# Ledger of designs, part 14: VHH binders against Ferredoxin-fold anticodon-binding domain-containing protein 1 (FDXACB1)

Target 1, 94 residues: Ferredoxin-fold anticodon-binding domain-containing protein 1 (FDXACB1), of Homo sapiens (Human) (q9brp7r531to624)
Amino acid sequence: LYPPCYVHDVSFWIDQKKGFDELEFHTVARAVSQDTIISIQFLSRFQHPKTQQVSLCYRLTYQTCDKALTQQQVASMQSQFRKEIQQHLYVIPR
Below, E stands for the ipSAE of ESMFold2; O stands for the ipSAE of OpenDDE; V2 stands for 0.75 times the mean of E and O plus 0.25 times the DockQ between their complexes.

## First folded at step 12 (VHH; framework vhh_6fv0_2)

Design v1 (from u4 with S56D; at its last look DockQ between E and O 0.90; V2 from the best seeds 0.80)
Fold by ESMFold2, look of step 12:
Structure v1 (fold): chain B 94 residues (1-94), chain A 129 residues (1-129)
Amino acid sequence: as target 1 above (94 residues)
Amino acid sequence: QVQLQESGGGLVQPGGSLRLSCAASGFTFSSYAMYWVRQAPEKGLEWVSTINSGGDTIYYKDSVKGRFTVSRDNAKNTLYLQMNSLKPEDAAQYYCARDTYTYTYEGSVRTATWSFQYRGQGTQVTVSS
């Protein structure tokens, strides 16, 4: 049997003047999850037709092969991750 | 030719301290986030700490937070790990690392995975009474 796998998406508006640093996004995701994220998928880019604002959507997959993660632990990590990217990457949750 | 060389390991008693160093060459050290990872016998690599390229954003594994301090000197191309209040569970081979991302594509979807391919030979930390 395989360890539990949790999948969560995150989408956000980027600051086009500052740009979006995807490597830093990866770094924050991996660190906040205590290295339990095993892959990060870029899913889509949306440009709002009226405001021209750009949003990005990513999928995070959490899994560990040792003492199983709970949904509550993953939810807490996901919540903290959303806060950290606002601070470090200047994004606004969608 | 990325090269990383760890030093400063040794034998300490519980509650003791060690300072690890990592000399980097073959890449622009100041442009990369750096990592400390460790490996205990018959276990996989375990992430310990991350420090961004500028040294102003730092993360720790929860079990070492408050006891370990990572720092870097970009002028000397050197990464450090100050380890205080060492416990038996901290005993491991310690590596400094720079990761490598691999990307795969399926239509418009891009998946990133990674490894710590760029790491040194490691330095052994042993904690015993």
Scores: ipSAE 0.669, ipTM 0.848, lowest interface PAE 0.8, mean pLDDT 89
Fold by OpenDDE, look of step 12:
Structure v1 (fold): chain B 94 residues (1-94), chain A 129 residues (1-129)
Amino acid sequence: as target 1 above (94 residues)
Amino acid sequence: QVQLQESGGGLVQPGGSLRLSCAASGFTFSSYAMYWVRQAPEKGLEWVSTINSGGDTIYYKDSVKGRFTVSRDNAKNTLYLQMNSLKPEDAAQYYCARDTYTYTYEGSVRTATWSFQYRGQGTQVTVSS
């Protein structure tokens, strides 16, 4: 038996004046997910040609071996994660 | 080299308390998020708590929320875990751990994975009436 894997992407605008702490981003992701995120992929960086704002896109992979993980649980964790990064990293979801 | 040394474990009755400590050396302690993890017999390593480098971001495993408190003293290179209202299911070898990241690249995509390979010998927590 292979445990199910759930993948969710997250995109957000960063504040270039404040910077973006990727390690903190990873820390928050892992903790909010109750350590069910097993990998984080940096997918792309986008700079708006008109506003010059920068957005980042990451892919989060959720998977557990010791307990069942449902789509609803992952969706809930993803939602909470989006809230946490706004509060802690001052990013704006895209 | 990175060194972590846990202490403070012991035998307590259900409802009892313990305070774990972790002495860190061999790296800039204040620059790293720190973790508590635990391993019960015949179970895998499980995450218990995270505290970021500055101590202002803290998270807990759901089953220990309200009972455990993580803290750190960066001046002393020490991590703490106050465990109150201990339950039998909390019995485990407790480890202090630091992140180890691995990055792989495929084109423009960077994948990060991690492990808790930087951890001490652990301290045993036993909860029994």
Scores: ipSAE 0.857, ipTM 0.924, lowest interface PAE 0.3, mean pLDDT 95
ESMFold2 (binder alone), look of step 12: mean pLDDT 78; pTM 0.755

Design v2 (from u4 with F116Y; at its last look DockQ between E and O 0.94; V2 from the best seeds 0.85)
Fold by OpenDDE, look of step 13:
Structure v2 (fold): chain B 94 residues (1-94), chain A 129 residues (1-129)
Amino acid sequence: as target 1 above (94 residues)
Amino acid sequence: QVQLQESGGGLVQPGGSLRLSCAASGFTFSSYAMYWVRQAPEKGLEWVSTINSGGSTIYYKDSVKGRFTVSRDNAKNTLYLQMNSLKPEDAAQYYCARDTYTYTYEGSVRTATWSYQYRGQGTQVTVSS
């Protein structure tokens, strides 16, 4: 039997003037999740046809091998992650 | 080639302190996030701390928060881990690891995974009364 896997998507608007540091995004995601994120998928890039604003969508997969990971724990980490990326990457979650 | 060399481990009593160092070479140190990971006997690699390339972003494993401090000196290509108030459960081989990513593509979806393959030989930390 394999440990449960939790998947959460995150979408946010980026500041095209400031740019988006994807490596930093990965770093923060991994760290905030206490290294329980095992993969990050870039799903899509969207540019608003009117405003020209750009949004990115990522899928984060959470999984642990040694300890049980609950949906509530993952939800908490996801919430913290959303907060952290706003502070560190200046993105605006959708 | 990427080279990492940890040092500073040793035997301490519970409540003691150690300062680990990691000398990096073979890559642009200042361009990469660095990690401390550890492996206790019969356990897998465990994440301990992350510090981004510039040192402005720092995170710790919950169990070491308030006790461990990660830092880096990019001018010296060196990563540090100050470990205070050590506990028996902190005993492990400690490794310095460079950020490493693998990307796979399936259609328009890009999947990033990672490993700690770029790490040194480690330094042993033992905590015992």
Scores: ipSAE 0.874, ipTM 0.935, lowest interface PAE 0.3, mean pLDDT 95
Fold by ESMFold2, look of step 12:
Structure v2 (fold): chain B 94 residues (1-94), chain A 129 residues (1-129)
Amino acid sequence: as target 1 above (94 residues)
Amino acid sequence: QVQLQESGGGLVQPGGSLRLSCAASGFTFSSYAMYWVRQAPEKGLEWVSTINSGGSTIYYKDSVKGRFTVSRDNAKNTLYLQMNSLKPEDAAQYYCARDTYTYTYEGSVRTATWSYQYRGQGTQVTVSS
C-alpha cells in the first residue's frame, strides 16, 4: 500500500485523415511500460484556430505492485512510449 | 457471455517448449486486444504478452522476449502462445485474457482503468529437471 507512483503527461498532434485510435493508444502505453501504467487520463483536446490541427493531451500514472519503480526507469519508459506512438498511431509528440 | 479456455500446458524440462492455445467465444474476438498473463504460487497476476485486435501490434514482457511468440487466428477465435527455451521461472498458471476498461469522469477529464477480469481457468506450465 502506497508504493511510489509517477505521473507524466503526453501531448501530440494527430493525423486527422487517419484518425486517432484511443484503444490502440492504451494498448501501446500499457505494453511499453511493461504493465506498470495503472491509469490513463484524457485531459484535453486542442484545435489550433489558424491551422485547424488537433492535439490531444493524456496523463499516464505509473505504479507497480511487484517492485519499486525509479524515476530513471519511468523516464525511460515515457521516452520509449513517445517513440512508439509515432509508429503505431501516426502522431507527432509535442 | 465471454468464455475463454486455455490448453496446452504440461511438464517440461528446462529448455523445452510448449504451445498454449486459448479458445474464445461469447464475444467478437477479432474486435479485442488479447493478453497472456500468468500467476505463480503466492504471486499476483503478471503480464506476459499483448496482441492487438488485428495482430499487427505485439509486445512482450522483457524477460520472455525472444523466447515466446504470441499469435492469433481471428477466423478460429483462437489465441496462441509458443513458449521456447523455458526456464524454471516461467512455471505458472497461464491465462488468456480480455481486458475490461472502466471510465470515470471529473468534468471534462476522463480516467481509464482496466482489469483482466475476463480470463479462463488457466493451464499449468511446470518446468523441472
Scores: ipSAE 0.780, ipTM 0.882, lowest interface PAE 0.5, mean pLDDT 90
ESMFold2 (binder alone), look of step 12: mean pLDDT 79; pTM 0.763
OpenDDE, look of step 12: ipSAE 0.865; ipTM 0.930
ESMFold2, look of step 13: ipSAE 0.768; ipTM 0.876
ESMFold2 (binder alone), look of step 13: mean pLDDT 79; pTM 0.765

Design v3 (from u4 with T100V; at its last look DockQ between E and O 0.91; V2 from the best seeds 0.83)
Fold by OpenDDE, look of step 12:
Structure v3 (fold): chain B 94 residues (1-94), chain A 129 residues (1-129)
Amino acid sequence: as target 1 above (94 residues)
Amino acid sequence: QVQLQESGGGLVQPGGSLRLSCAASGFTFSSYAMYWVRQAPEKGLEWVSTINSGGSTIYYKDSVKGRFTVSRDNAKNTLYLQMNSLKPEDAAQYYCARDVYTYTYEGSVRTATWSFQYRGQGTQVTVSS
């Protein structure tokens, strides 16, 4: 059987003054997921027309063949990831 | 060219300790996150630890948390892995690795994938009584 694949999107506001380190974003995502994320897709960039704030949207794909990966596990990882990026990358989830 | 050379492996008893080192060259070491990965017999390559370029962000595989400590000396282009309280299941060929990203595009969507193709010959860690 083909191992299950789980997909989760994450959107967040970035601090344009501080910048956004995408490589760090990837590093955190991969690590928090215990290296079960196999791809990260940049989906879109949005700039708020009034506030001019910028948000980014990424899609994270979770998959592993060496162990069972459940929806609950992925959800937990995703939740932790959202916390980590706030702390490390100064982003605000939306 | 990118070169990584692991050392410090050996045979230890359960509960023992080893300190692995990785000498890096051929790239700006301080600009890259570095990884420890390992491969046990008949198993695939598995992630062990990540340390970002500056060393401020560190993560571990759940099974090694509290026992392994990753660190780096950017001035020496060296990555370290202190392994304490070793268990038989830790036995593996250990590699230090730098990832390589591949980007593909489909319309406005950019997909990033990666591999640990940059890694050394590894150092063998054996844990046995």
Scores: ipSAE 0.886, ipTM 0.934, lowest interface PAE 0.3, mean pLDDT 95
Fold by ESMFold2, look of step 12:
Structure v3 (fold): chain B 94 residues (1-94), chain A 129 residues (1-129)
Amino acid sequence: as target 1 above (94 residues)
Amino acid sequence: QVQLQESGGGLVQPGGSLRLSCAASGFTFSSYAMYWVRQAPEKGLEWVSTINSGGSTIYYKDSVKGRFTVSRDNAKNTLYLQMNSLKPEDAAQYYCARDVYTYTYEGSVRTATWSFQYRGQGTQVTVSS
């Protein structure tokens, strides 16, 4: 039998002055998830028509063969990841 | 050509310490995040630690937090892993690694996956009484 697979999206406004470092975003996601994320998908970019603020949306897929992940463990990792990207990548979650 | 060479492994009793080194050449070491990974016999490759290119951002696998310390010297192109309070579960072949990303596209959707293809021959850590 295959281990469970969990899919969660994250959206955030970027700081256009500081820019967005996608490689660092990948590094944080992989590390905070304790190496249980197996792919990261860029889904969309939205620019607000009035403010010109830009938001990005990514999809994280969690799966591990070593032990079964639970939905609660993945939700906790996703919550921690949102906090980490605010601090390290200067983004504001949506 | 990317070259990585690990050293500093050995036999130690539980609770003991070892310091691993990794010499890097063939690429601009200071521009890359670096990784420690390990492999026990007949097991898959296990991530241990990540350090960003400048050394300011560091992450650890939960089971080694507080016991292992990663560092780098970009002037010497060298990555280090200080391992304290070693446990039998830490016994493995240890590798330093640089990852590589693969991107695939499906319309406007871009999917990233990765591997630790660039790694050395490893150094053995054995923990036994």
Scores: ipSAE 0.714, ipTM 0.863, lowest interface PAE 0.7, mean pLDDT 90
ESMFold2 (binder alone), look of step 12: mean pLDDT 79; pTM 0.767

Design v4 (at its last look DockQ between E and O 0.88; V2 from the best seeds 0.79)
Fold by ESMFold2, look of step 12:
Structure v4 (fold): chain B 94 residues (1-94), chain A 130 residues (1-130)
Amino acid sequence: as target 1 above (94 residues)
Amino acid sequence: QVQLQESGGGLVQPGGSLRLSCAASGFTFSSYAMYWVRQAPEKGLEWVSTINSGGSTIYYKDSVKGRFTVSRDNAKNTLYLQMNSLKPEDAAQYYCARDTYTYTYDSSGVRTATWSFQYRGQGTQVTVSS
């Protein structure tokens, strides 16, 4: 059997006054996913031409080789992750 | 060089408690998130708990949540794991760990982070007799 691999993107506006702590972002993603995320990709940085606000986009890949994940489990983890980064990293999801 | 030394393991009955300690040296302990991981016989490393550098953000594997408490003392370079209500499935070699990130870049400039628990001690054995 081939264990499923799930890919989800997250985009958010950062608080430039507080800065963005990427190591903490990694820590939160790995922990909220119960160690099922196997990689985190930084995809892009966008600066809005009018407001000058900066957004970042990351891609999270979920997989485990010894237990199959369901799409619903991953969706729940992704939803919780979005909440946690607002709290700990002071970002605004988009 | 990074050194981590676990202690406090032992043999307990189901429902018992143990407190693990981890002494750290060779790096700035207060600047790193720290982890407890464990390995049962014939299994790979299993993540148990994470505590961020300042101690304000703490996460647990679901199966230990409510029974285990991680803490750190950055002045003493020490990580702790209080384990209560121990079950037979908690029996394992326990390690404190600091992870290592590897970054790769593809032709489009996308940066991929992967990691391992390369830096860990020799571990301390927790045995729960039935």
Scores: ipSAE 0.670, ipTM 0.831, lowest interface PAE 0.9, mean pLDDT 89
Fold by OpenDDE, look of step 12:
Structure v4 (fold): chain B 94 residues (1-94), chain A 130 residues (1-130)
Amino acid sequence: as target 1 above (94 residues)
Amino acid sequence: QVQLQESGGGLVQPGGSLRLSCAASGFTFSSYAMYWVRQAPEKGLEWVSTINSGGSTIYYKDSVKGRFTVSRDNAKNTLYLQMNSLKPEDAAQYYCARDTYTYTYDSSGVRTATWSFQYRGQGTQVTVSS
């Protein structure tokens, strides 16, 4: 029996003056997800041609082997994650 | 090499308290997020708490929120876990673990980060009588 896998992407603008701590990003993701995120993929970096603002896109994969994980639970964790990264990493979700 | 040594475990009654400590060496402790994880008999390793390098970001497993408190003393290279109102289901071998990431790239160049609790100590046993 293979446990279900849920994938969610997140994109956000970073503050280039403050920088972006990717390790902190991973730490928050893992924690907010109650350690159900098993991998984080860096998908892309985008720089706005006019504003020069930079955005990053990551793919988060949720999966558990010890308990059932529902789509609703993952969605809730994803939502909380978006809030947490704004507070902790000073990013702005796209 | 990375060394982590947990202590403070023991036998307590339900509702009791324990304070775990983790002595770290072999790496710059203050540069890494630290984790508490635990493994109960016949169960897998499960995450309990996370504290980032500076101690400003803290998270807990839902089942321990309000009862457990993680902290760190970077000057002493020590991680702590105050466990109050212990329950039988908290019984487990408790480990402190260092943040560890592995990065891989697929054929398209997409970078994937994964992690494990590879760097952890021998653990300390927490038993809660029923």
Scores: ipSAE 0.839, ipTM 0.918, lowest interface PAE 0.4, mean pLDDT 95
ESMFold2 (binder alone), look of step 12: mean pLDDT 78; pTM 0.750

Design v5 (from u4 with G107S S108G; at its last look DockQ between E and O 0.91; V2 from the best seeds 0.81)
Fold by ESMFold2, look of step 12:
Structure v5 (fold): chain B 94 residues (1-94), chain A 129 residues (1-129)
Amino acid sequence: as target 1 above (94 residues)
Amino acid sequence: QVQLQESGGGLVQPGGSLRLSCAASGFTFSSYAMYWVRQAPEKGLEWVSTINSGGSTIYYKDSVKGRFTVSRDNAKNTLYLQMNSLKPEDAAQYYCARDTYTYTYESGVRTATWSFQYRGQGTQVTVSS
């Protein structure tokens, strides 16, 4: 029948000198979730008024037709994803 | 026109090895993340491995970690999958695929979705005793 759908947000500060590679961000999200993410939404950009640091916020939607996901499995994937983007994209998660 | 051609499949016994190749043409291969996916009877497409455009970021489906190795040669426009310690559950038609994204925009929100529509005809891997 209809599998559950889970939505989680991630926000992080970027390194403007190195730039943010959004295609790599997509690649990491899809892979860390074992291909269970079905869409990625860019929600907002914030620039801190004093430091000029830039933060981005994305929304990840998890769903699979062949295997049921639980909230705990998705939370684990989201946690691992936050670690992976820090390593690969030079971002600081919030 | 994007073209991908897989080769290197065959029949092996459990524990055996195969090396798959994928020749790419019709696009700038070095600018795209590449994927291996597979399809067994009665199942949909199953993601196996991802390698980013430069080859520095590599991921595997949990069930193949430690047994499969993806690599690419951007000078030859070729993607590879070294498969070791093959199991009966690895038997499938294997495809290489390129990333694709569709973007929609609404009220300051940009949504990315994708598919594996750019893939070759596949190469069969059979594992039997």
Scores: ipSAE 0.719, ipTM 0.855, lowest interface PAE 0.7, mean pLDDT 89
Fold by OpenDDE, look of step 12:
Structure v5 (fold): chain B 94 residues (1-94), chain A 129 residues (1-129)
Amino acid sequence: as target 1 above (94 residues)
Amino acid sequence: QVQLQESGGGLVQPGGSLRLSCAASGFTFSSYAMYWVRQAPEKGLEWVSTINSGGSTIYYKDSVKGRFTVSRDNAKNTLYLQMNSLKPEDAAQYYCARDTYTYTYESGVRTATWSFQYRGQGTQVTVSS
């Protein structure tokens, strides 16, 4: 059987003054997921027409063949990831 | 070219300790996140630890948390892995790997993937009584 694949999107506001380190974003994602994220897709960039704030949206794909991966585990990882990026990348989830 | 050379492996008893080192060259070491990965017999390559370029962000595989400590000396282009309280299940060939990404574009969507292709020859860690 093909191992299950789980997909989660994450959107967040970035601080344009501080910038956004995408490589760090990937690094954190991979680590928080215990290296079960196999790909990260950049989906979209949005700039708020009034506030001019910028948000980014990414799609994270979780998959592993060496161990069982459940929806609950992935959800937990995703939740932790959202916390980590706030702390490390100064983003605000939306 | 990218060069990574692991050392410090050996045979230890359960509960023992080892300190692995990785000498890096051929790239700006301080600009890259570094990884420790390992491969046990008949198993796939598995992630062990991540340390970002500046060393401020560190993560570990759950099974090694509290026992392993990753660090880096950017001035020496060296990555370290202190392994304490070693268990038989820690036995593996250990590799240091550089952060490497591949970007593809399809239908306007950019997809990033990665591999541990940039790694050394590894150093063997054996844990046995």
Scores: ipSAE 0.835, ipTM 0.914, lowest interface PAE 0.4, mean pLDDT 95
ESMFold2 (binder alone), look of step 12: mean pLDDT 78; pTM 0.756

Design v6 (from u4 with S53T S56D; at its last look DockQ between E and O 0.94; V2 from the best seeds 0.77)
Fold by ESMFold2, look of step 12:
Structure v6 (fold): chain B 94 residues (1-94), chain A 129 residues (1-129)
Amino acid sequence: as target 1 above (94 residues)
Amino acid sequence: QVQLQESGGGLVQPGGSLRLSCAASGFTFSSYAMYWVRQAPEKGLEWVSTINTGGDTIYYKDSVKGRFTVSRDNAKNTLYLQMNSLKPEDAAQYYCARDTYTYTYEGSVRTATWSFQYRGQGTQVTVSS
């Protein structure tokens, strides 16, 4: 039987001086979600034509087979994940 | 090529402590985030903790927070797990792991998935009264 699956997107501006560490991004996402994220999709890159700021958009898919996730649990994980990437990856949510 | 060797497991009573070690070789240890995972009978691999490349960003599964401490020594290519206040539910085979990513492409969309296939033989932690 299939447990529920939740999909959430996150977009953010990166720190061009420090760069963006995608492997660290994966590590943070997996850890904050208690390893319930099963895939991470890179969707798009946008560079603002005037400011030259770069933003990235990712899609996170949450699911677990050993216990059912609730919508509230996933929303809490997504909220915490947004905080953690600001702190550790120096990004600004969009 | 990639080699990980866990040690330090054993038999302990509830409330006891163990310190696990993991010796790494065959890759640049300091370039990878490292994981502790565990497997109890009739269960799949369960994530326990994550430590980033520099050892300054650390995450724990909720059920072990405050009891377990992960650390790494990049000069010695060694990962550690200090386990305190052990409970019967912590009994498992413990593995240190380096994950791997598989990428699938659909146009400009890139999807990452992963596994813990790069892990050692494990070390058994048994908790009994």
Scores: ipSAE 0.562, ipTM 0.806, lowest interface PAE 1.1, mean pLDDT 88
Fold by OpenDDE, look of step 12:
Structure v6 (fold): chain B 94 residues (1-94), chain A 129 residues (1-129)
Amino acid sequence: as target 1 above (94 residues)
Amino acid sequence: QVQLQESGGGLVQPGGSLRLSCAASGFTFSSYAMYWVRQAPEKGLEWVSTINTGGDTIYYKDSVKGRFTVSRDNAKNTLYLQMNSLKPEDAAQYYCARDTYTYTYEGSVRTATWSFQYRGQGTQVTVSS
């Protein structure tokens, strides 16, 4: 038996004046997920041609081997994560 | 080299308290988020708590929320874990750990993974009546 993996992408606008702390981003992701995220992929960086705002896209993979992880649980964690990064990293989900 | 040394474990009765400490050296302590993890017999290593570099961002495993308190003193290069209202299921070898990231690349995609390889020898917490 191989435990299921759940994958969720997150995109957000960053504040270039404040900067973006990727390590903090990872820390929050891991913590909010109760350490069920096993990998974080940086997918892309986008700069809006008109506004010059910068958006980042990450892929989060959730998986556990010791307990069952449901889609609902992951969805809840993902939702909380989006809230946390807004509060802690001053990003705006896209 | 990175060194972490846990202390403060012991035997307590259910409902008891312990205060764990972790002395860090060999790296800039204040530059890293720190973690508490634990391993019970016949179980895998499990995350317990995270505290970021400045100590303003703190998270706990759901099962220890309201009972455990993590803190850090960057001036002393020390991490703490106050454990109150201990339960038998809290019994484990407790480790402090530092972030250790591995990055792999596939084209423009960068994948980050991590482990708790940087951790001390641990301190044993036993909860029994």
Scores: ipSAE 0.851, ipTM 0.924, lowest interface PAE 0.3, mean pLDDT 95
ESMFold2 (binder alone), look of step 12: mean pLDDT 77; pTM 0.758

## First folded at step 13 (VHH; framework vhh_6fv0_2)

Design w1 (from v2 with T100V; at its last fold request DockQ between E and O 0.92; V2 from the best seeds 0.88)
Fold by OpenDDE, fold request of step 14:
Structure w1 (fold): chain B 94 residues (1-94), chain A 129 residues (1-129)
Amino acid sequence: as target 1 above (94 residues)
Amino acid sequence: QVQLQESGGGLVQPGGSLRLSCAASGFTFSSYAMYWVRQAPEKGLEWVSTINSGGSTIYYKDSVKGRFTVSRDNAKNTLYLQMNSLKPEDAAQYYCARDVYTYTYEGSVRTATWSYQYRGQGTQVTVSS
């Protein structure tokens, strides 16, 4: 047996005037998730053809070997993460 | 080369306090998020706290929230961990750590992974009556 993996995607609009600090994004993601994230994937960048606004999509993979991790726990961490990135990075979740 | 040196550990009774310090050199300290991690006997390395480069973003392991306080002095290249209300389960070798990222690419998808491979010799924290 091996620990289960949980995957959640997150998409958000960025403020191009303020910029997007990806390293800070990683820092918040990892910490809010209590260091249960084992990888972060940048999936896509989308620029709206009319408004020119930019959105980014990331995939977070959760896995831990020292304790049981449930879907509900991951969902809770994901919810908190969505709140934190709005406050810290000034992004708008999609 | 990257150098980290922890200090401040010791033996305390439950409910006691310790203040750990970490002296950093060999890299631009103020440009990196820093971490405290710990390893108890027969357990793996576990994350304790994160503080970003500027000190404005701080997070803690749930079990230490309200008891531990992380801080940094970038002018002194030093990281701190104030540990209050210590419990027996806090006993461990504590390390100051800087992470290293690895990036891999599959088409347009970029995957980031990381490790806490930059850390010092650690400082021992023991909590017992």
Scores: ipSAE 0.916, ipTM 0.955, lowest interface PAE 0.3, mean pLDDT 96
Fold by ESMFold2, fold request of step 14:
Formats: C-alpha cells, sequence, structure tokens
Structure w1 (fold): chain B 94 residues (1-94), chain A 129 residues (1-129)
C-alpha cells in the first residue's frame, strides 16, 4: 500500500562570489516537481583541490499518494530541474 | 505571530474570473516564499502556485497555468491570485501559505521537509451556473 518512491541525486558547481541560495533551490525543486518531492537532503560539499571550485550534492525524494508517478515522469522532472537551477541559481550541473 | 487572511472568493459562472487576496502580518513577508494551495471537498491540499520572496520566480500547477496569475506586493504585505477562465474543477477552499522548513540531521546529512501549516482560514471559490 506504499506509493513508489524515487530517489535522484543532483550535484553542481556553485558561483562562490554570488553564493548559493538554498531556499531558492528548495523552491525551484518543489515547484518543478509539481509538489511531488517530499524531502531534500544535503549530502556533501566538495572543493576541487586544483581549481578551488565548490560543488554541492543533494538528494531529492519523489513520492505522491495522489497520482501514480513513473520513473520516466520523475526523470523528466529531474531533467527540467537541472535546467531551472542553472538559470535561477547560476550553478553548473555536474 | 504569523497571521494570514484570504479574501475575494465567491460564486462565479464557468469562464468567469475572481481575484483572491491574502493579507499577511506577524512576520517579515518579503523574506518568505509564498504559496497558494486549495482543498476540494473530501480531498487533500493541492498545490496551486509558488512565488519566491522577491517575486522573480513564479511557478504554477500545470492545470492552472495560463489561467491563473500569482503576484505579491511586498510593500503592502499582500499576496494575490488572479483566476481567469474558471472551471468547475477549480472549485475549492483556497489558502495562502507561508514558506516553512523543518531540518533534521544525521551526521553530515541534513534533511529538509516542509508543510503548509502556516495558512489562513481560506476563502471559498464556487463555480456554478
Amino acid sequence: as target 1 above (94 residues)
Amino acid sequence: QVQLQESGGGLVQPGGSLRLSCAASGFTFSSYAMYWVRQAPEKGLEWVSTINSGGSTIYYKDSVKGRFTVSRDNAKNTLYLQMNSLKPEDAAQYYCARDVYTYTYEGSVRTATWSYQYRGQGTQVTVSS
């Protein structure tokens, strides 16, 4: 009776001068998923030893009782989300 | 104390328009993303739209995109929803909600969850002939 749960990670390089707006990241993730993401986990921060670039890694968990989500629908949402964060948060997806 | 008051609901014919307002007080309105959610009888809360704190990032549920327009006036602490081309399936109690997150920690992993707990009493939208 448990709805399917889909877990996808996203990682990206941030613009250290502009900083990273985590609340905006959450806002974009929730909206692009049509409110089907139920949690967002910050997993790690990595600083590249040569370039000093910083990347962040988050885990998005998709689940809804209201509709049947498919893997293909979630993959499409994840793909759109990667595009949206580039525009709104000035990040470069990995 | 966080206070939200929705208004502007009513009875409208199919294809009609309504403009909802949400008056906010007891918090710094301009610092929070705001949401419109709705609840039809015997159903759970359904997300309708999101607008970020500055008003520059706006999203809609797919079924209302092109018909609904969310906006905010941070100087007046007010959130709006313009609803055009209303359909019977849009009939619901409409709520505005403030952005709220709960964080839990397990080692270096931080999990964010959220709810629509900070919302007003709602305003009823009815679509009938």
Scores: ipSAE 0.816, ipTM 0.906, lowest interface PAE 0.5, mean pLDDT 91
ESMFold2, look of step 13: ipSAE 0.791; ipTM 0.886
ESMFold2 (binder alone), look of step 13: mean pLDDT 79; pTM 0.763
OpenDDE, look of step 13: ipSAE 0.897; ipTM 0.945
ESMFold2, fold request of step 14: ipSAE 0.799, 0.785; ipTM 0.900, 0.884
ESMFold2 (binder alone), fold request of step 14: mean pLDDT 78, 79, 78; pTM 0.762, 0.765, 0.762
OpenDDE, fold request of step 14: ipSAE 0.914, 0.916; ipTM 0.954, 0.955

